# Designs tried in a protein design chat: VHH binders against o67189. Part 35

Target 1, 350 residues: o67189
Amino acid sequence: METTIFQFQKTFFTKPPKERVFVLHGEEQYLIRTFLSKLKEKYGENYTVLWGDEISEEEFYTALSETSIFGGSKEKAVVIYNFGDFLKKLGRKKKEKERLIKVLRNVKSNYVFIVYDAKLQKQELSSEPLKSVASFGGIVVANRLSKERIKQLVLKKFKEKGINVENDALEYLLQLTGYNLMELKLEVEKLIDYASEKKILTLDEVKRVAFSVSENVNVFEFVDLLLLKDYEKALKVLDSLISFGIHPLQIMKILSSYALKLYTLKRLEEKGEDLNKAMESVGIKNNFLKMKFKSYLKANSKEDLKNLILSLQRIDAFSKLYFQDTVQLLRDFLTSRLEREVVKNTSHGG
Short names: E, the ipSAE of ESMFold2; O, the ipSAE of OpenDDE; V2, 0.75 times the mean of E and O plus 0.25 times the DockQ between their complexes.

## First folded at step 18 (VHH; framework vhh_7uia_1)

Design j4 (at its last read DockQ between E and O 0.56; V2 from the best seeds 0.68)
Fold by OpenDDE, last read:
Structure j4 (fold): chain B 350 residues (1-350), chain A 120 residues (1-120)
Amino acid sequence: as target 1 above (350 residues)
Amino acid sequence: QLQLVETGGGLVKPGGSLRLSCVVSGFTFSSYEMAWVRQAPGKELEWVSDISRSGDTTYYEDSVKGRFTISTDNAKNTLYLQMSSLKPEDTAVYYCARDDFWEGIPFDYWGQGTQVTVSS
């Protein structure tokens, strides 16, 4: 049974658990980070970090060994990062995994926190050694907060700095970040730095500043290019974004959002709905955005949009379920589209 | 030592009102955001309300908007939650918590909680 990070945090610091080994994972890494900060505060010098990709097997086991030659050792908190990499080092030998499990099970005085940088899949949790850890320890999950809560938190942060954010701007920021608290924190801080006190942040400003690689390259540009079917340029921009360190899934989130909205708009249009009204119904109220969306609608058929959505879903699935390279998948997608366009143009020009 | 102590819980009929109090010691309200969080039996912790450090801005979960009011008395180092139009679904243990979400540690300190039961 998984425990939420806040529940765990509350309990851990008020009534310490008997269990000693915990796995921390989840979509909201921010909450894990803050928990660990609290943990560090509590344990001070007795807070130890192990890096699974750097530490040798022997060192790892030594670190987890509670055999203190010196009686009276203070309780320690041991945080393990990159545990997956450590497991890879151990190899596929069942015996080694069993040894690891035994060592973890024998932790009695210290707390061990195995921290994952992402939400673990069910398969991972059901596999050794995590399966065993779940039996004698605990699994802690940092789930996403409600969208409304996150929105309020972001607004509050801006407000504290005397900054007002247009609703559309905020919505796009939220969508762009996928409501990820870590990403939001970074982007909001960036925007705060950009903005002056009592300044109103507009959608245009957010577009320029948020997830910007440079003054000329940002995620919105990529989305714009893709939706307008400039795939060649989109590929270039994608590469730039990736080089800058933008996570491809974040790019996909905003793109997916746009695609879904566009698809909805196409459907509404087919039903005879007023386009302006329809746009507003999907949260597009800004005239500039309306203009852009009109252009996207013009450039894409309902089928195009449907295919786009399906492609994005596929990429997401392959990335999350099969751990395929999201960037490569995106590149492949764009390349495929580019090829189709070229063929289409050659067939009509001949 | 930092302490949060909730009081004011009890049994109330649907449509009734309760006022919860949280007395804080060991820190100053002006430095932290304060929150109410509740937990119903067998359910997860649920955020209910926040109040800004200054006390000027309040935030509420949708389910309690218009019914609950969060406030502070800095002179008394007390956080309040005025609950009105209570519903059975509001039955929970209510916790006050210190919060520094962006700059520090969210919900780093909790009270022991006070039981609120709404029943006919």
Scores: ipSAE 0.841, ipTM 0.942, lowest interface PAE 0.6, mean pLDDT 88
Fold by ESMFold2, fold request of step 22:
Structure j4 (fold): chain B 350 residues (1-350), chain A 120 residues (1-120)
Amino acid sequence: as target 1 above (350 residues)
Amino acid sequence: QLQLVETGGGLVKPGGSLRLSCVVSGFTFSSYEMAWVRQAPGKELEWVSDISRSGDTTYYEDSVKGRFTISTDNAKNTLYLQMSSLKPEDTAVYYCARDDFWEGIPFDYWGQGTQVTVSS
């Protein structure tokens, strides 16, 4: 059986299926969490959590058998996290996998929910033991809601609290969190508390109050500062990104992409192309991003962008050819630009 | 006792109109958002429309915008879906559902559904 999380939730709590073992996975982890919350509400003390990385093989099999570790004749819900770690304990032995599949197939009195923290790929679903679970049990996917639906859910939450959020502030918040509903729930609650008296949220206020450790958003802040030539703040943000484990090659990828787009926009403007159309031609369609790119174009000449692109190419080449530390090369670049700005400011006439 | 009961489905010709009703009991109606969700034969559930606790904020899936109108009557504990300019693609079982997306459980209770059939 294969189904979606809302369909499964609707069916399970009204007309429960005959199957007893289910795999829950997907990109929309918020919906898995809320499903499990309803499951816990239904089963109460008969809701059991097992951690595959912490429980022994014998305890695991006992919990799944008709003779439960928790005892009793009542139907129970057994929720299993970190199932991949449990599979590592079994190793590559065919007999241990066959035993696991046999135990799962013979669950009769309880429900078993194997919960993954990510969306499983087709190859993973087609391998044992999940292939067998798909046959005698069920696979439940929590697909990501559309970006528009997520935007409307967030906007509705602000409106219900009487808060008027500026469009650019809302777009920034969505990009900051990567449209992640778990992060959005926390950040929206903070912003509602912040705006309780004013009832208005501006872009600057969202930037001051909301934060995320998501890789893409943190890199966006760094790129913004660099392209607006705030090299001192860019250095501080770079150090923060690295201390939180953001991969320096991802930083280089995003910065290089922005620099190339900006250089292309300069060339299209020279050809007489309308700026809005030019931006869409390089994949910039969001109004917030259009606003940011307009500011980047204002702050950087064509020569500035050419030199930036060449510098990034040299950093990439030196990292690969001489095995030099990419982070240090990027720091050296920023330090050199900061030093040039100091010289420029002291010689700035008029 | 919590209950959600849909009525108003039926057979209608393309271009016609129907009004669905969902009478609710067993909870404080104004404390929850309400939604219409449909399921066409052989298809997945489709989140058609929802309405805020106050009734002031509505959402519509793109395929029904401008043709469907969601509303509530808090005094009667009733959710409505006014459907106009109906198309064969609107043929589905229509469910009302209680929603508490952020503070509770999305779609935690469902009605039995009412069949809408749009055919020549």
Scores: ipSAE 0.637, ipTM 0.868, lowest interface PAE 1.6, mean pLDDT 84
ESMFold2, look of step 18: ipSAE 0.595; ipTM 0.856
ESMFold2 (binder alone), look of step 18: mean pLDDT 80; pTM 0.804
OpenDDE, look of step 18: ipSAE 0.832; ipTM 0.938
ESMFold2, look of step 19: ipSAE 0.618; ipTM 0.864
ESMFold2 (binder alone), look of step 19: mean pLDDT 79; pTM 0.799
OpenDDE, look of step 19: ipSAE 0.745; ipTM 0.905
ESMFold2, fold request of step 22: ipSAE 0.539, 0.491; ipTM 0.835, 0.815
ESMFold2 (binder alone), fold request of step 22: mean pLDDT 79, 79, 79; pTM 0.796, 0.797, 0.799
OpenDDE, fold request of step 22: ipSAE 0.739, 0.835, 0.772; ipTM 0.900, 0.944, 0.912
ESMFold2, last read: ipSAE 0.554, 0.539, 0.608; ipTM 0.839, 0.833, 0.858
ESMFold2 (binder alone), last read: mean pLDDT 79, 79, 79; pTM 0.798, 0.794, 0.798
OpenDDE, last read: ipSAE 0.775, 0.822; ipTM 0.920, 0.937

Design j5 (at its last look DockQ between E and O 0.49; V2 from the best seeds 0.00; counts 0 for: unsure alone 63.5 < 65)
Fold by ESMFold2, look of step 18:
Structure j5 (fold): chain B 350 residues (1-350), chain A 120 residues (1-120)
Amino acid sequence: as target 1 above (350 residues)
Amino acid sequence: QLQLVETGGGLVKPGGSLRLSCVVSGFTFSSYEMAWVRQAPGKELEWVSDISRYGDTTYYEDSVKGRFTISTDNAKNTLYLQMSSLKPEDTAVYYCARDDFWEGTPFDYWGQGTQVTVSS
């Protein structure tokens, strides 16, 4: 079965289909996110998320199992992210792929949603296991909305808040974001907050406030705030990232990468290496990025960076060894850093 | 209790007019935007028009601008679509839908639809 996200949404919540396994993909990721939000609302505690890069084969197959006889079974919705990473974990073994297909075909009581963060190409959809899923389940595509419809949606949001947006400001914003609804939601909300008093939004103001945010760029805003020790704003951005569905491991990966690069740069500077040459040796070649890293180096001592790296390692270990929520561990880390900053500034200032 | 019920469809000659109605119950009518969406045989769902939650702002797909008018009657909890200068290309099942695009789920509730057929 192949269908579009709006058609699938319309039928699924009215007359649930007999099929049990669905692949969600497409260019309009916002529509996938809203579908999954409605799904979560419907299933509540029976809504389960699996991360293909984190879960073992045994855990995956166990999660797809029906509720025990003694537990009084309820239908579950199992949502799988990073399924491609799970497939890499299985390797190229034909028999293991056949086993996966058989397990998916035999899902009886639950719904399984395999979620991709991009539009899959014909070659990918024609490969196993997705070819088989198309046969016994379904493929659901979230196609891009028309540019005119996206423009209307953005204008509608501004008008609802009483904000008049100049035409060139609106066109700039739409082109800057590439009509990406995930980015537009964030940028429009920021612009509404900015324009709350004057209720007018000019091109110059949009240029100063808005910037293009790719799937990874908003994570870089979080990292920037953290490394410049603006922990209060970093906490706010972290909450926004989670609401957009950004995987906590992605946040940890980027932050750890930056921390390690900065620590390496501190050590190379101690050895007398030229800073620009050192930055190129760790892969920082763009002049804008060099300027940002110089500001991070100014804001953080070598000891600060060492302690950050150790803290990130502890967060990773605790989430794996004690099954603690990675997002909460990150919040606790930031809150602790903010509390130390407040005590220092209060004592120093008075 | 939440229901959306469309009426007013039928067979009409090219150039004719129809008025579709959608009676709504189970939610505060002024808290949501309302939309008309249509589906021609074998085609994808196509957004036609929507109206702001206060009824003061209307939006139309290019192909229906100037021919269709969306409106509401808050006293009757009813959404309307006045269709004029109808063309064979307007033949479709017309659905009313509730929309919460930015704060919730786009088109989260649908009516059963009403058939509009434009032919000689």
Scores: ipSAE 0.557, ipTM 0.841, lowest interface PAE 1.7, mean pLDDT 84
Fold by OpenDDE, look of step 18:
Structure j5 (fold): chain B 350 residues (1-350), chain A 120 residues (1-120)
Amino acid sequence: as target 1 above (350 residues)
Amino acid sequence: QLQLVETGGGLVKPGGSLRLSCVVSGFTFSSYEMAWVRQAPGKELEWVSDISRYGDTTYYEDSVKGRFTISTDNAKNTLYLQMSSLKPEDTAVYYCARDDFWEGTPFDYWGQGTQVTVSS
């Protein structure tokens, strides 16, 4: 049974579970990290980290063996990163996987935390060795918080510092970060530092300060460019985002959300509904976003938006079902669109 | 040892009121943000309300806005949740939790919880 990170955290530190092996995964890595920090605090010297990409098979098994060379009878917390890489090292041999599963199943004294830096797919969780781990251990998921909760958390942080953020500025920040808590934390801290002498943060200020350290790496910019059909520039920005470490799934999520909203708005517009009211109905309330969405609607036909949604769904499916590189799929998508646009322009000029 | 103890739960009719208390030992409110979290049967943990370290700022989930009030008494080391206009949907175990979200310790300590049941 899959447990949420907060539920798990609560239980783990109040009434330690009988299970000894846990998989930590999820979209919200911030929550996993904070849990691990607490774990580290609890276990101190008995907190051990293993890197699956660096550790040999033998070393790995030794580390998990209760007979730690270091003879201490004390319960240890073993955290394993890059477990997927370790699995790759083990190869496709059934015997090796079985050995691994056996070792994990026999962990009695120590807690083992297998940490993934992304949300695992159902297929991954249903595959060995994770399938077995789920049976004798636990799967813990760090889901994203609600947008509203995240918004409040951000506001709270600014308020604590005596900073008032304009609504448009806040929305921009949230959109820019895709509501990613790790990114938000970083950006909020930057903004707080910037506003140390200011009581109000404006949209312009947030635009200037947010992601300023990175070569104008802006997810929002990417989405903007894509929706305005500047595919060439979108490709460049995508590469920058990836280089900065932005997860492609985050990009996809934002883009999909925007596409769906736009499609909805287009449909409502066709029905004769007031666009402003329609925008508000889909959660677009600030003037900045309204302006942007108006521009997107102008730039895209209903068919364009439908095709976009289908394409995004396809990318998502290929990523999740076939484990294709999401970034490459996005690149291919953009390239394909770019090619089509060029052909259209050449046919009409002609 | 850090301890949080919730009290005040019970059975109440729709539209009724309850006041939950959480007595804290082992730390001071001035050092930490406090929160109420609830869990309904078969549902996930749900954040309900936060209060700032100094009790000057409060936050609520949308479903409880206008009905619930979070407060603290620092002298008593007690966190409160005044609940009014209770609905059946508010039925849950309510937990007091220490919550320094951005400091890297979201909900790092919990109480045992108190049962709130809203039923006609």
Scores: ipSAE 0.770, ipTM 0.912, lowest interface PAE 0.7, mean pLDDT 87
ESMFold2 (binder alone), look of step 18: mean pLDDT 78; pTM 0.788

## First folded at step 19 (VHH; framework vhh_7uia_1)

Design s1 (at its last look DockQ between E and O 0.41; V2 from the best seeds 0.00; counts 0 for: pae E 2.6 > 2, grease 25.5 > 24.2, SAP .737 > .668)
Fold by ESMFold2, look of step 19:
Structure s1 (fold): chain B 350 residues (1-350), chain A 120 residues (1-120)
Amino acid sequence: as target 1 above (350 residues)
Amino acid sequence: QLQLVETGGGLVKPGGSLRLSCVVSGFTFSSYEMAWVRQAPGKELEWVSDISRSGDTTYYEDSVKGRFTISTDNAKNTLYLQMSSLKPEDTAVYYCARDDFWYGIPFDYWGQGTQVTVSS
């Protein structure tokens, strides 16, 4: 039924399976991208891409049914992006889903890879057509690598370029990105370009260069402002980040990671755990980050953090379930928080 | 033809040692990182260790740290894994793999593997 992407990569390229249809999903999208790069290398001109939001039902079924007529079969790799959008085009009629499943089951000449840009939940995988694909084909998951593995990959990349990175700077970068490889690749390459002449990276330089989109704006300024409850400035920084092309889900991921760590730290503190040890237990080792997290803990109660986590979870769910705009949902959240702050200050109190 | 060939596996008693070798041909050995990956029966692939192109940076999974040593000999295009204090839990097929994680394909080529059995 389900396998990991490295196991699948190893097996597929040494002894191709008899199954022909596979779903690729997972949190580690970098690994899906590299698997598809190897697939493209193997298949060359026989590697084809279908976009579910662009292709018609007839074009889709024709592409999957292609075989060599009166000759030997020529194996192709068909990669399908935005399959969810294609399913929307089919509508909710059971007859259309049954036809899709029949076509996928009968793929004989090609390999078909249905690629998702996120990790699918158990409910999504148990729904048709993916439930059937799990039966006659396979589900391939690209799970996140261990934190130690990711740290080693980043350190090796800097060492490859002869760049000496301070341990605090490295730990800051890893914590800041949440160990996300797609984000790390972009930021590490930016830092390498920055340090190409001097060959040294300090904490101050990483703080200035990582996630910067201008001299006055970066993703972590937004997170800082939100967690310190400066919602008006946070709204302005959010809009600037979006206009410079930062993906809103990247912002949500970083903010969610910080919120969860802060909530965990509140619980550990209530149990009598030393704060410095508690921070290290959730992966916060850099002294600057420890100082910032202490500020966040001071500004937010346990209930504040619980409500923030619930709000972020709802924004994520509504974005996916109801196809609502993530940016607008986050903006609405911040606006609501700002309005409550104004009402509190004018209604009573100082 | 690109080839990775593992040797040195076998049967050993708990507490014993083995040295695995992986001879590489068909690519510039010093241009890639190399790794040892193992698979016990019925289990997922597990990263055991990896080593930088220069040989000066190594990584070990917690379960083997202090017991296993990875090394390279660039002149012989050979990757090694020295295993000591072997435990029954180390029983697996051991693969060497080529890695170009950042700009290429992680673990894009694998050897056929060598069996390590730790029993009795």
Scores: ipSAE 0.467, ipTM 0.802, lowest interface PAE 2.6, mean pLDDT 83
Fold by OpenDDE, look of step 19:
Structure s1 (fold): chain B 350 residues (1-350), chain A 120 residues (1-120)
Amino acid sequence: as target 1 above (350 residues)
Amino acid sequence: QLQLVETGGGLVKPGGSLRLSCVVSGFTFSSYEMAWVRQAPGKELEWVSDISRSGDTTYYEDSVKGRFTISTDNAKNTLYLQMSSLKPEDTAVYYCARDDFWYGIPFDYWGQGTQVTVSS
């Protein structure tokens, strides 16, 4: 039976369920992340994260195996990311899937949370191993909150900051973000930063500052792809964004911000600072973003980030000073990066 | 130990009034936003009302606006929900929850709930 994330959260922390394996998915990833944060808080050192794309099959099973030969082992929470990638690694062999299902079914002392970064399709849920998991565990869905609740949350945040938002501006912001909590949070924070000097936000101002994310055109997807060095796909998404009418300077702004933060984080890491603390110091407090940034940090060297920043600065300068086509400059940048990656891959394969 | 304990539920006729209380222990209201959430049989959890950390700002679901009033007594560390003009549709288990949406974890702690039944 599928349960909502709030219901699950409530029950899990008040009356722990008998079931041990849960799938977390949904449109509101923010809620999943916050749940996981709470989980981490609860379990502390007994909170374990597995990455399906990084972990071997044997490692995976070991991690799930209650190896506590010693009866006194504390209950653990095991969170599994990129489970789909893990499944792909297991291949199409029925036996392997059966083994996996068996292992999951036999989890007794620990809680296992399989986390998806999107809403799963019915087909996915009806397929093994998730179908089986649904039978002996639970499926948890993070649905969108009511529009009213979301609206009030946004208003509350602005009010707390002493900012008045015009009604039409607020509506625009809500529609623009599709009431997505993660997106709204980001946009609201940007707007708050923008309004630091102005206590009133107009529609025009919101239009200028806020970024629209459509299901088909996601600036964050673009940023994600770029930072993860999928330049080919980034180019495609860029074209889509431009076609959708997103101003390239808005894209640049986000990229620059992320790049700068990442560079800062990299420097702090080099100095031996705790990454989580460092992330918070640069304004990354959301666990989802933390995860993403961790991914970006893994994908990029300090030099990569420095080069990215320089490139973005150049693009900005050329756009603003020389009135060059920002889109073309971005394309050129991406193409150049793509070429470099191809060369690197060919030089190492060879 | 952090605890939320709801009281005040019961059976009431349509048009009647109830006052729910939530006594909080283990934290202070000044640090968190508090909320009332309800769940009717067979339905999903529904947000009803929340109150700011300062207690100065209150928010309500549209269906309860004008009828319900959320408040806090900091001295007693108690959250209240004054319900008036109750309707059968208000029948639900009402939960007190700590809410920290922007800075923390939304609805990270819940009470056991109190049953409100509105019936003729």
Scores: ipSAE 0.621, ipTM 0.853, lowest interface PAE 0.9, mean pLDDT 87
ESMFold2 (binder alone), look of step 19: mean pLDDT 80; pTM 0.804

